# Designs tried in a protein design chat: miniprotein binders against q56419. Part 121

Target 1, 326 residues: q56419
Amino acid sequence: MEGRTLEEVQEEVFKRHGVLVPKKELEDLAKALEEAGLLLTEKVEARLKEEEEKLKRERPMRLAGLSYPEGEREARAFLEAFRASYPGEGEEARVLLMPHLEPSRVPEVYGAALAALEKTPPPERIYLVGVAHRPLKEKAAALPVPFQTPFGPALPDLPALQALDALLPFELFNTPLAFREEHSLELPLFFLKGRFPEARVLPLLVARRSPELGEALKVVLRDFPGLLVLAVDLSHVGPRFGDTPLTRTLAEEARRRDLGFLERLAEGEPEAALAFLGANPTRIDGVEVVASLLPLLRERKGKVLAHRLDLEAPTLSAVGAGTLVL

## First folded at step 13 (miniprotein)

Design wa1
Fold by ESMFold2-Fast, scan of step 13:
Order: C-alpha cells, then structure tokens, then sequence
Structure wa1 (fold): chain B 326 residues (1-326), chain A 120 residues (1-120)
C-alpha cells in the first residue's frame, strides 16, 4: 500500500509552500474523524450483517406504498394511468433507455417507455442496468436473487448471470448491501415486470466506467438474448445537486444537454454523445453506464420518444428524464 | 485542481448542514413525509460528495485525508437509512438524536476539507 503519513504530508507542504502546518492540529483532527467513524459504524454493524444475510434469499420491495401501489390490482391500474399519460405510440425496442426518477414527477416519460414495451416482443430475459447510488467494491455488481414486486417476484436469470460473472475480471456478486435500497433498479423493474411478467432479470449496477462489462455483455447477449434496459436519469441541476439555483438559462442549457445526448445515442454514436456532455459528465448519472456499454450502443439507430426536465420548486433544482428506443 | 475541488466540497458540505437542520425542524413539527423527502435530498448530496472525494484520492498530497473523509461519509450514509426508518415510524426523538450525530460528523468533514484546501 502506498499510503502517506501526516508527517509526510506536512513535510511535502513545507517543501512546496515554505509553510509549516501544525502537526498536532492535523493529528487531533484525524483522531476525531477516526473516533466518529468508529462510533457511527458500530451503530449499524449488526443490522447490516442481518440485512446482508436476508439478501442471500430475496430482495424485498422498499418503495411499495410510496412510489407505486403495494397491491397487484392497484399497481396494474397505476401502470395503465402512466401509459395513458403518453399520447403517442411506441417503437419496438432492442435497447430501451428509461428513467429511474420518481415516476409521479415524469408520468409521460414512463408512459413512453410503456408504449415502447407494448411494441416489443416479450423477452425471455431483461438486462436491467442501473446506476449505483451506494459505493460498490468493484466497478459493477449484480444480485442473483428474486426481486419482489407487486406483480410477483422478478426471478434472476442464473445461467446468464453466471456466464457474465465468468467473463469478468472481477467478482460480479461483490456488494449485496448496495441492492437493499436501490431505486435505479426497483422503479424501472416495477414497470418492466408489469409489462413482461414472465421475463427473468439480470439486475446490474454500474458505479464506474467498466469497458469490460460492455464487452462481456456483448458476448453473453449472443448466448442469452434479451432486452437491454439502461435505467438512467439525465441532467441534475440546482442546489440539491451542489449547483447554483435554477434559472431559465440553466434550464435551457440542461434541456439542450439532455436532448443533444439522447439524439447522438439515437444516431448510434455513443462516443459523440459522451463528448457532447464535455467537462460536466457528473450532471448526467447515466454517463458511466453509457461509457460501460459502448459496444452495445454503437451503430444502433433509434428514436427519442419523450423528454422532460422536471422542476423541483422547493430546491430550485431540476432533473431530466427521457425515453429512448434503439 | 485539488484546491478548487476542496472549495467546491466546502460549499457542498455547508448546504448539507443546512439541509440536516431543516430535517430536524420538519421532524419536530411532525411533518414526517416532508422530512423523509429532505433525507432523500441529503442522500443525493452525500453520494455526490463521496463521488468527488475519489478525485482527491488521486492526488498524493490529499490521498490520506480524502480516504479518511470517504470512510466517515460512507458510515454516515449507512446511518441515514436508519434515520429514514425512524421517521417512517414517527420516532421523532430518536431520529433527531441520530441527525445530530450526523451533523457532528459533517462538521468534522468540513474542517478536514478546509485543511485539504490549505494543503493543496
């Protein structure tokens, strides 16, 4: 391990800036951080061990009764209402990009995704790729257990998951706790399971760019064909996301950025889509997913079915959402 | 630069602190749905903080301190899910106690980020 000590840091600062930083101040602050970390982690350790053990069997619903109805009949009516919010017809999807933002915020965007699923033949399996909202031990992860939904459990495609694991240079099933509360999988899965109740699922999370994941998925998809779903949100703008309060100009820039990104993906030019975002890639949480899946997105032409920049008045912030069929 | 990034993180941490105080206010008023919504905003900002810390780890001068902050931020992330559960159960006093502990940790992170800005 190439760690640096506080003494080494102090010495380096002195060499570069000619200023002596008080070692005692750094030591006291570092000790306070260690003590705080130990206290906080001890509080949750036992519960996390219990939760990890339960995740070996199934992944329970977390957002039922909050983001979607708990009961099957109510859930089906909910899907129908979302489909009805989109006035257009869908296109058949081989690859579907859809949001994972709270559905009630962008019903017409989820409605567009449902319209595309109506035109798509039922797949035997769905490769559901979301964004890790918790740190992963590796660049990507999967959880090979049934995911509960109001429409019954979405069963894992174990043969396909094992094939994927075998092709990767890291252990695919590396961070089960990251899946216990992950809306980028749970929210799209609700809609996908409602439309394709018999499809098995590969629930995948991407934390950092993994070209090896895209290459492995290209191989696995040949032997285990299925629908590829990228569950990603677009621009994140405003104070809630560490930015300045939303103005008309910033909102217009976000819409331009979102649509420019989606349009380049629709032309089969994912590298151009990433380049278009420029120096602000973190404003779109799907950047790492798209960068990982380049081999699956190149030369696939499609259509942007819907886009919305959802305004959050209380925070003067906005999140972009879109539906793209390839 | 590491100095520019540290200043960005300092502003982010001040916003996080304000948000945590708002959560306490909402919980005290029994507005649990609104408090939970603000906890979700806090989670988004904390995850963004963790993401940005990965850039500071690449700089040899800030690596040690950035790694310590990242470990503490991850511990806070685990505790905030307990706060959500307590708010869902209407356990006001317990939720506020946990948020106050998180506030103390956020203040320590802020002091360390300020120190990183000085060392960069």
Amino acid sequence: as target 1 above (326 residues)
Amino acid sequence: SAEELAKELEELLKKIEELLRKIIELAEKGKFDEAIERVDWFIDLLMYLIYKLKELVKNPLTKLLAEMIEELARAILELVFEVKALLEQGRTEDAIEEIEEILKAIKLILEMVKKIAELA
Scores: ipSAE 0.051, ipTM 0.574, lowest interface PAE 5.1, mean pLDDT 84

Design wa2
Fold by ESMFold2-Fast, scan of step 13:
Structure wa2 (fold): chain B 326 residues (1-326), chain A 120 residues (1-120)
Amino acid sequence: as target 1 above (326 residues)
Amino acid sequence: SAEELAKELEELLKKIEELLRKIIELAEKGKFDEAIERVDWFIELLEYLIYKLLELVKNPLTKLLAEMIEELARAILELVFEVKDLLKKGETEDAIEEIEEILKAIKLILEMVKKIAELA
C-alpha cells in the first residue's frame, strides 16, 4: 500500500486495463480479510511468544516416538536397519542431497545416504539446509541453539553461524518459531547425528531463492570447512498436492523430472537442472534450495545413489525422494 | 495469464476446503492419526498457495490483494499447528471448532481470488 489509497490503485488499474473496480465491494472484502486475520492472530499470539522464548535455549525433539525411536539404543538399531535396506556401497560426499520425507516410506533412500556417510570422513561441522514449511521473515533463517536427538544434542557452530550472519544483507536469526515444527531439519539430523556424533551443525532453512545465501556460504565454507547437506524432497504429485489422481503417465513424468534434475546436479550443472524443470510442474521442493546454493554446486560432479517415487495409495498421490553425492 | 493463474488458485483453494472437511470427518470418527496426517497435507498445500500468490504481482491492485491473502494464510498456518496439537490430545470438539474457523477464512480467500479473476 505504501502511500497509495484504494482509489489511487483503482484508478491505475482502470488506466492500464480499462477495468473499473467497485470500490465499496473491494473495501468490504478487504475489511473482512483484515478482521479474520486479526481474530486468528490473537488466538495464538501468547502461545507463540512462550514457545519462542523456549527456542532461545534449545530445540526439542518433536518426532521422537513417531518417525524415529526416543531411546538411544532403539534409535541406533533403527538407523542400522535403514542402512541394511540399501544393498549398495556408499561414496564419499562433500555435498549430500538426501530427503526429509517420512523415513519409513523410503528406507532404501535413507540407507543410501547412510552408506555415503560411512564413506565420508567425519566433518567438524554440517551445513544442514532444509526447506521452510512455515513462513520466514526473510528468504532464509537459522536457529543457533542445540537441537535435541536420541543420540544427544546436535550443538550449533556459533562462530560459523556468526560469520554467515555478518555476510548476509538480512538478519539470519530472524524466525525462531519456523524451527519449532520443522521436519526438513529434524529427520535428516537424526541420521547425521547418529553417524557423526561430534559434528556441530548449522541448521538453515530456505523459504525463497536467496543467491546471497549461496555466495555467503561459499565464503564461510572456506574458513569453516564442513559437509553440506541439502535436505530436500523431489516431485509431489496427486490430489494431496493439487493434481489429478496419480496415473502411470503422471508417475513417469515425476520420475523423469526427479532423475533429470538429480543427473544434471551430478554433472555439476545446477543451472541446467533448474532449467530442465522449467515451471516445476511436479513440485520438486528442492528447487529453491538449489537455486540459492548455485555457487556451491557448480563443477561438482557426483552420483545418484538412490531414487524412489513413493506411492501413497489411499490418496493416489506420490512423493519423490533421492540420494545424491557430489 | 492472470486469469488462468486465478482459476488455478481457485481450484487449489477448493481442494484445500475439501481437505479441511475430510479432517473434520476423520476427527468425528476418532481417527486422529489419519486426521493429523491430513493436517500435514493441508499445511503443505497452504504453503504452496502462499508461494503461488507471489505470481499474481502484475499491478498495484493484484499486489495489494495478494499481500492481504498472504497475511491471512500465514495466520491460518499458525492456527493449524494448534489444530494438530488438539488432535494429538484427542480434543475433538476444540479441533473441529478451530477447523470451522479456518474454513470461514478459506472461503474469504476464495472470494478474493474470484475478484482477482474478474479484474484480469
Scores: ipSAE 0.035, ipTM 0.526, lowest interface PAE 5.8, mean pLDDT 83

Design wa3
Fold by ESMFold2-Fast, scan of step 13:
Structure wa3 (fold): chain B 326 residues (1-326), chain A 120 residues (1-120)
Amino acid sequence: as target 1 above (326 residues)
Amino acid sequence: SAEELAKELEELLKKIEELLRKIIELAEKGKFKEAIYRVDLFIDLLQYLIEKLWELVKNPLTKLLAEMIEELARAILELVFEVEDLLKQGRTEDAIEEIEEILKAIKLILEMVKKIAELA
């Protein structure tokens, strides 16, 4: 409202659009929304303050005991079982695209990522770029704290994060609470920390296209070389995502769409990959990440190691997942 | 059209309400993994609803109302994470109490979406 009253807003709408709105009905509804918001905010205010204070020191595990084992030995066995699910050999990665979908649903795709990591020399740092599933104050954000894993804490690369922050036109550390429940970072990090226990991490989230992030990262990577990881899922189709129920034909179209996207990235043509999706529209959560990182993806040739469209029979929906090395 | 989009949003909100009632049912039966799975579906559907809602914005009044819904939806998402934590701990009664408050908020969002559609 920012100092406006409902009367002032109605008057503006009437003058500009000629719309007459019942003040009493609108006022009562707006009051109900405000009261509901206050009640809900009051219930979580103390918890949010407590959680934000914890996030200033470390990011705790949220998916331990659900998506992966909490204990180190059990976690190691779990990770090796995923590697065994992929019968192929990996290829060295300068850039790795991997999913953040529940690992048990696409074990061979995570296994392909692990195979690539086996062929990759241990990096000093990992630039882990995920997708924001909560709103960010800016187009992108980072959290400069240790992320707990079953293999020990993944430590932040503070000098590299500070260098990145200095090059951006916005505050990089702008939304700590967005990292509290963020599987697009936590799930890939489990696998990355298991394979590169000494690597430091830059945990980054993208909410909207940020070309300035890609330009800044290109500069930072020259001074602070490391492995770039795009933690993105592919097609999201079916009623779970507001679409029509999945048919065999629509599933085949989604698979072709995912592979067409990945193949164009593998040719070092990320603009062509984005244009391909524009011509063959689908909901892919990785689009904003790829669009932000164009300078880092151009002219890098690579290989698609795995792809799967995971079907949820109960919801007649599907999510695509893939592993791409560049 | 605005009328077609409004119908889509109303159907989406009905699905969201059914999902929340199913979560309560599963929690009461101690089926916490199934309840948590449905909470994840709820989050996806609520985020999709917010994205679609902005397509109904035609003037400053509908923009103000959409902003109010988005703020309420952000509060709901905060409570949903608490609900997940409560379900993981087997704290059924506390989880159901929070879900019932979320249901009340979702019903208010439905009423406001209908109002936005009338003003579009």
Scores: ipSAE 0.057, ipTM 0.560, lowest interface PAE 5.1, mean pLDDT 83

Design wa4
Fold by ESMFold2-Fast, scan of step 13:
Structure wa4 (fold): chain B 326 residues (1-326), chain A 120 residues (1-120)
Amino acid sequence: as target 1 above (326 residues)
Amino acid sequence: SAEELAKELEELLKKIEELLRKIIELAEKGKFDEAIERVDWFIDLLLQLIWKLKDLVKNPLTKLLAEMIEELARAILELVFEVKDLLKKGRTEDAIEEIEEILKAIKLILEMVKKIAELA
């Protein structure tokens, strides 16, 4: 027999604490949860099956008309406005770290990324590594279909994706639905496709630390060279993220934490960057991505082009964003 | 401690509840862009809830109940993307109806979390 019942839970509590839990109250609550769960599951099940089927063919735009313009001409003007928001010159990138939060919140940071792309020779392919905002069946996943953009579809690099899949100890194409609503890929891809319209893409999501992903990517990149992009946000502070309200001191700590992390990456010391975060507790999306990609980041020196802590006054919260070239 | 985790879950669920009510308010006022922004905040908080619930699943006394709550939270996460699409289309009444059903489920989760905290 598999599983435990409320009776078994009640018996275990009695054994440990010598008290009888009101079984009827627990049964009534559990029944109400089951009824609510069944109702909600029934509402979504058919739609999820339909959406999963569609994702086998293409990944449609979800943020067009919201985070970026839907039309190609307007999208081009939007992208150039972001470039203009950054007063500096870029540097050539072999590895680019850029944000994935709402672009209008940190235009100078996206502008810095565009400046770096402007100085970078067009790659044949882009390894776009984002953060899973939905559970994955494995530590990482990819979706081998065209991703729609206002600049046309970003085509998958199928040979490189298949090579990567073959080298991993798990199925790479394991959770298509996780890609349905994923801004950590869609928002950077908008800018990348606008600058490199001919580049193919490997859209990758990391949910948990996967050293085997970094090891496999190092092999694949040798045979399928391209631009590596880490699409990650930095510090998350405040009630919106389940933390204490933002203060001037906490904002200064977040800025120092973000810059310390980025500077250590720029020195080619990704283990030191992770250790720095361990000593200075943070809620950085990109930790699991950086930890997975260690072999690709070691001994690559570079430069932090921009950093900003975006303040969200209504929630007394903030999100850090940066652009790093390696 | 188990008591500290229970308090964190209660505070998180209270914030989620307040945010859902704010989404209803904004939708009723026709402020769809702001309502959609609040839905994104809700998703962030719901993901934090799912993540914290995994710690309760590790407790053998509460594993069954925590697993049921986690499944319900995941169903809510899927449903909330429908809410976002309804708001984009300006379908106010349909969006509010779905949010109210989500709110009822969140209240049930809160009651169950309080009960689990007593048993831990």
Scores: ipSAE 0.097, ipTM 0.568, lowest interface PAE 4.5, mean pLDDT 83

Design wa5
Fold by ESMFold2-Fast, scan of step 13:
Structure wa5 (fold): chain B 326 residues (1-326), chain A 120 residues (1-120)
Amino acid sequence: as target 1 above (326 residues)
Amino acid sequence: SAEELAKELEELLKKIEELLRKIIELAEKGKFDEAIERVEYFIELLMYLIYELKYLVKNPLTKLLAEMIEELARAILELVFEVKDLLKQGETEDAIEEIEEILKAIKLILEMVKKIAELA
């Protein structure tokens, strides 16, 4: 196949530029790249096996020393600094929507989430629903192991996870490696564990809308009550996400769509929130999570505490982040 | 334009090569926190590179080359997370060995991007 495709490339260059590309030079580069790819694939397979074995015991910190401090004392001071970044008081949350974007980029938004957690009675368990940044074998997945944090390990709620697994038409624990480098769980978990050190956790990832997950969670929450956390980012705009470079107009549209989405969720109208976005042209990654959790979000009124659209200067792109309590 | 994009990618890859060499230097000096910080920046640049390759795939003259570069870049991304773990553990020799393999792959990508620029 490679040989034929290389001939096609050479033919197209000749048609457009009237010059015959040195075929041997392209062949030598393609062969070197293929050999490098095969060697790296073997190394990747070895590393993935090693990593999967580690994940059977625990999920180690990946972002300690980068997105948050490794030491408990420093981590606690860091968390309190984020709370101080939000000038308002929180509201009690039964459901909390918070971001998973790098915290230092949106400190007021994480501060608002911390303010809400201050007003929320300590839950026995947290249903932490993030967005998969790697393919899952099923629409959703969980990893039933301790997640390390600077505040000690966040222990899995094994009975609740087993109850959830039993109600789903697919294996819940289907893609352990997807949890290896998953900031949509690790970053919110840092803040949640810092505030609720005794709470057990159900670390859940959604890759595609799963109505069966929402229906199962509604049943499980009756027997295993806890705090539901949707760890989602909002608009993703700019070249990094398939858009043109960020303009004032595009940024304003992203903010409008973010706020319209959150405001409809705050009115207890998640279907209206999804309908408002239509085809989701600014790529709000919370859409799949909200669509999965509809039964848990209907008729729950609340308040948008904070919103920010953060610029990624090197890529002229931006990501929206918000805090919503229901 | 496709020519301007290819030149930008060439400059990006040269910066990535320099960054990887700096990571090796910092690891050799036992400055693991600084090395890890540079690894995170490398991950960001590599993700940006993978994204930019989507524009090259739209050009039929460069489709094969762009697909091969994307596959290699994604394999590198998987190894980079292991490098970060090794640096956190102070496993200098193993980290440097992986970074050297990544450097070889980046040099191949740079050579392919130069060919794409010549064909544009």
Scores: ipSAE 0.013, ipTM 0.420, lowest interface PAE 7.2, mean pLDDT 81

Design wb0
Fold by OpenDDE base, second read of step 16:
Structure wb0 (fold): chain B 326 residues (1-326), chain A 120 residues (1-120)
Amino acid sequence: as target 1 above (326 residues)
Amino acid sequence: SAEELAKELEELLKKIEELLRKIIELAEKGKFDEAIERVDKFIRLLEELIEKLKELVKNPLTKLLAEMIEELARAILELVFEVKDLLKQGRTEDAIEEIEEILKAIKLILEMVKKIAELA
């Protein structure tokens, strides 16, 4: 709890509303929650310690059987179906922006990514940059262990990861637990590993914009060439994200921002893309990733292959997803 | 309104409680796959609960209480992943014991949500 005592809150409520909250009942409930929380916390801490020790060896699949098939044969059929959902042809990618949203929501957007990968020569390594949906100790992090997939483990490029770490002003290998359930890496990695089984991977997370990361990666990419993948979603609008239910106006604004962002990236103007968003009122997810990778995105021209604003009907909310090649 | 939201949360929490009891029942019967499926459903409902709790924030008191509930809900979420692993391993007794603790925590959350509704 950030430093506010029940007493401080009680006083504030009294001052603002003239209501004296029954302190004793709240204290008893708070104490019961705290006691329950403490008991659970000890168990959680023990569990987290065990999970952290496991993450020193490998990152297991968490979404197998849920978001994608666990079996290799079924997983290959899944890839083929997703590719088939995009009727277009791809282009060779040196940089690929793709979603990390639940694949079933935006199949054609993942299909567009697969189409791009079909035109891309097999890279020696993939720099996979996701969004940290959990706090990181530093602005960015990496996990230098094999990531399990239905196609076998995605092996880390340890030399390239070490070279990156050496150029950063912070420890790159931080917050291993943030990788445990991070879908922004797991979901795109399924598609990437399925297409490029022999590629090594650098699994990276960005929590906050790190210009240092982009500069370091620019240097590392000279000695360790590879495919750069930005695994990011676009607008997040509707009640789940603090807006009113999705309207035509809100959807049009989300699409306008998503496409305006992607188009400026496709023109090789990542700073203009960020500036176009301003305060980011539609909450484009990929902003901190793009802001971190500016040196790698500048002057690269490309093409938007797909975009979708997908409605989550139960919450009347929507998430934007796109595929861009550079 | 805060009252309407509290009612929705209470209904969600009741569904969560029923689901936890069903998981125990299935585990006791050795129906581990069905139990695990219900655990996955529980995770989704708990995530929904966490998101809805954010909407409960209307004043400093509701904010504090929502933060406390969210903290406990996140702890529960972590333990539920352990429950799933225990069930996969056939460690039924250990899994049931953890679920029973989670049930106690969910009941406390329910009481807190009711209290928030009374204070609104």
Scores: ipSAE 0.237, ipTM 0.724, lowest interface PAE 1.6, mean pLDDT 88
Fold by ESMFold2-Fast, scan of step 13:
Structure wb0 (fold): chain B 326 residues (1-326), chain A 120 residues (1-120)
Amino acid sequence: as target 1 above (326 residues)
Amino acid sequence: SAEELAKELEELLKKIEELLRKIIELAEKGKFDEAIERVDKFIRLLEELIEKLKELVKNPLTKLLAEMIEELARAILELVFEVKDLLKQGRTEDAIEEIEEILKAIKLILEMVKKIAELA
């Protein structure tokens, strides 16, 4: 509404509906809303500056007591319970795809990830790639600080992060505030830190396809070998996500779409996996991560260990989650 | 229609008000974990509100008002992270003060949405 005023809105309503809107009431509400917005914006700016300064030192737990226990002993029992929910033995992973969905909704899927980690030799570092749920200044970002967990702080691999930053055409440490509340890193990290307490981490967020990130990571992984973890959810279906209410047919289609995607990744064919999703790739939040990491996923064969489509009954919506080892 | 969408927003805002009052009640009783669960529900409802506002921005008659409401809603969303931190720390009075400020803003949004419904 470039250049438009409340007077212009009122005139347009009058022309189309033949009614005069009470000008004084609209003006008073608009002024109140503008003043409230200005005051809240000033308050928000001050808080964001304070929070950004705090994030230069550490990233605190946000989901402790909600998605996982805060105490170390209780957290350990929680991990064991999730592992016990998966009856399989797992497979060794060089690349692990796991969810970042609320763990209690898909315990067998997280259990499968834990089973894979049990079969995997302890890595010196973990490249943890999640999905940005807030805008990033660039296509991807990292935060080079300790991330607090119930098992102690997950320490950043500063030399590997600096090497990655140097190889990228953009500043890697570009949006610290995006990490303030980010479950796609925090939830997988809880499980990874519990299994590999000595591993350092590279906490990475992808907002948009970054082939530059995948190419740079391929180079960095040669000098700084480690476990690559893609923390991604699969199909998002139903009214909550702007789609038709869930039916048995739509749930079957979502499961088929998820499994077709994962099986093609397991064959070492990530381009085929992306192509399989067809016209609706953005309904799987992992698409941007997989598209960014193509050089790391090609010709790596593996196995789908678990898959679930979790129903949110009140909204007739569902989110897919899976565990894949490569 | 824009009128139907504005009515949906009114209903959503009334649910948000009820939820904020419940958060105050839980915080006063020292039920901080339950209060935080309600804050997370508030975040989801506020994000739903922002998404619905994108449809009103497409209508020239409601665009300016919808953009103003969206700005205010996004500012509230940023403040809610402080509410979670205050609740996690058991700072009841500080959390309630912030929630009451958010309630005041939500009431202004509700009155503006009612005016949008009248214009549609």
Scores: ipSAE 0.095, ipTM 0.601, lowest interface PAE 4.1, mean pLDDT 84

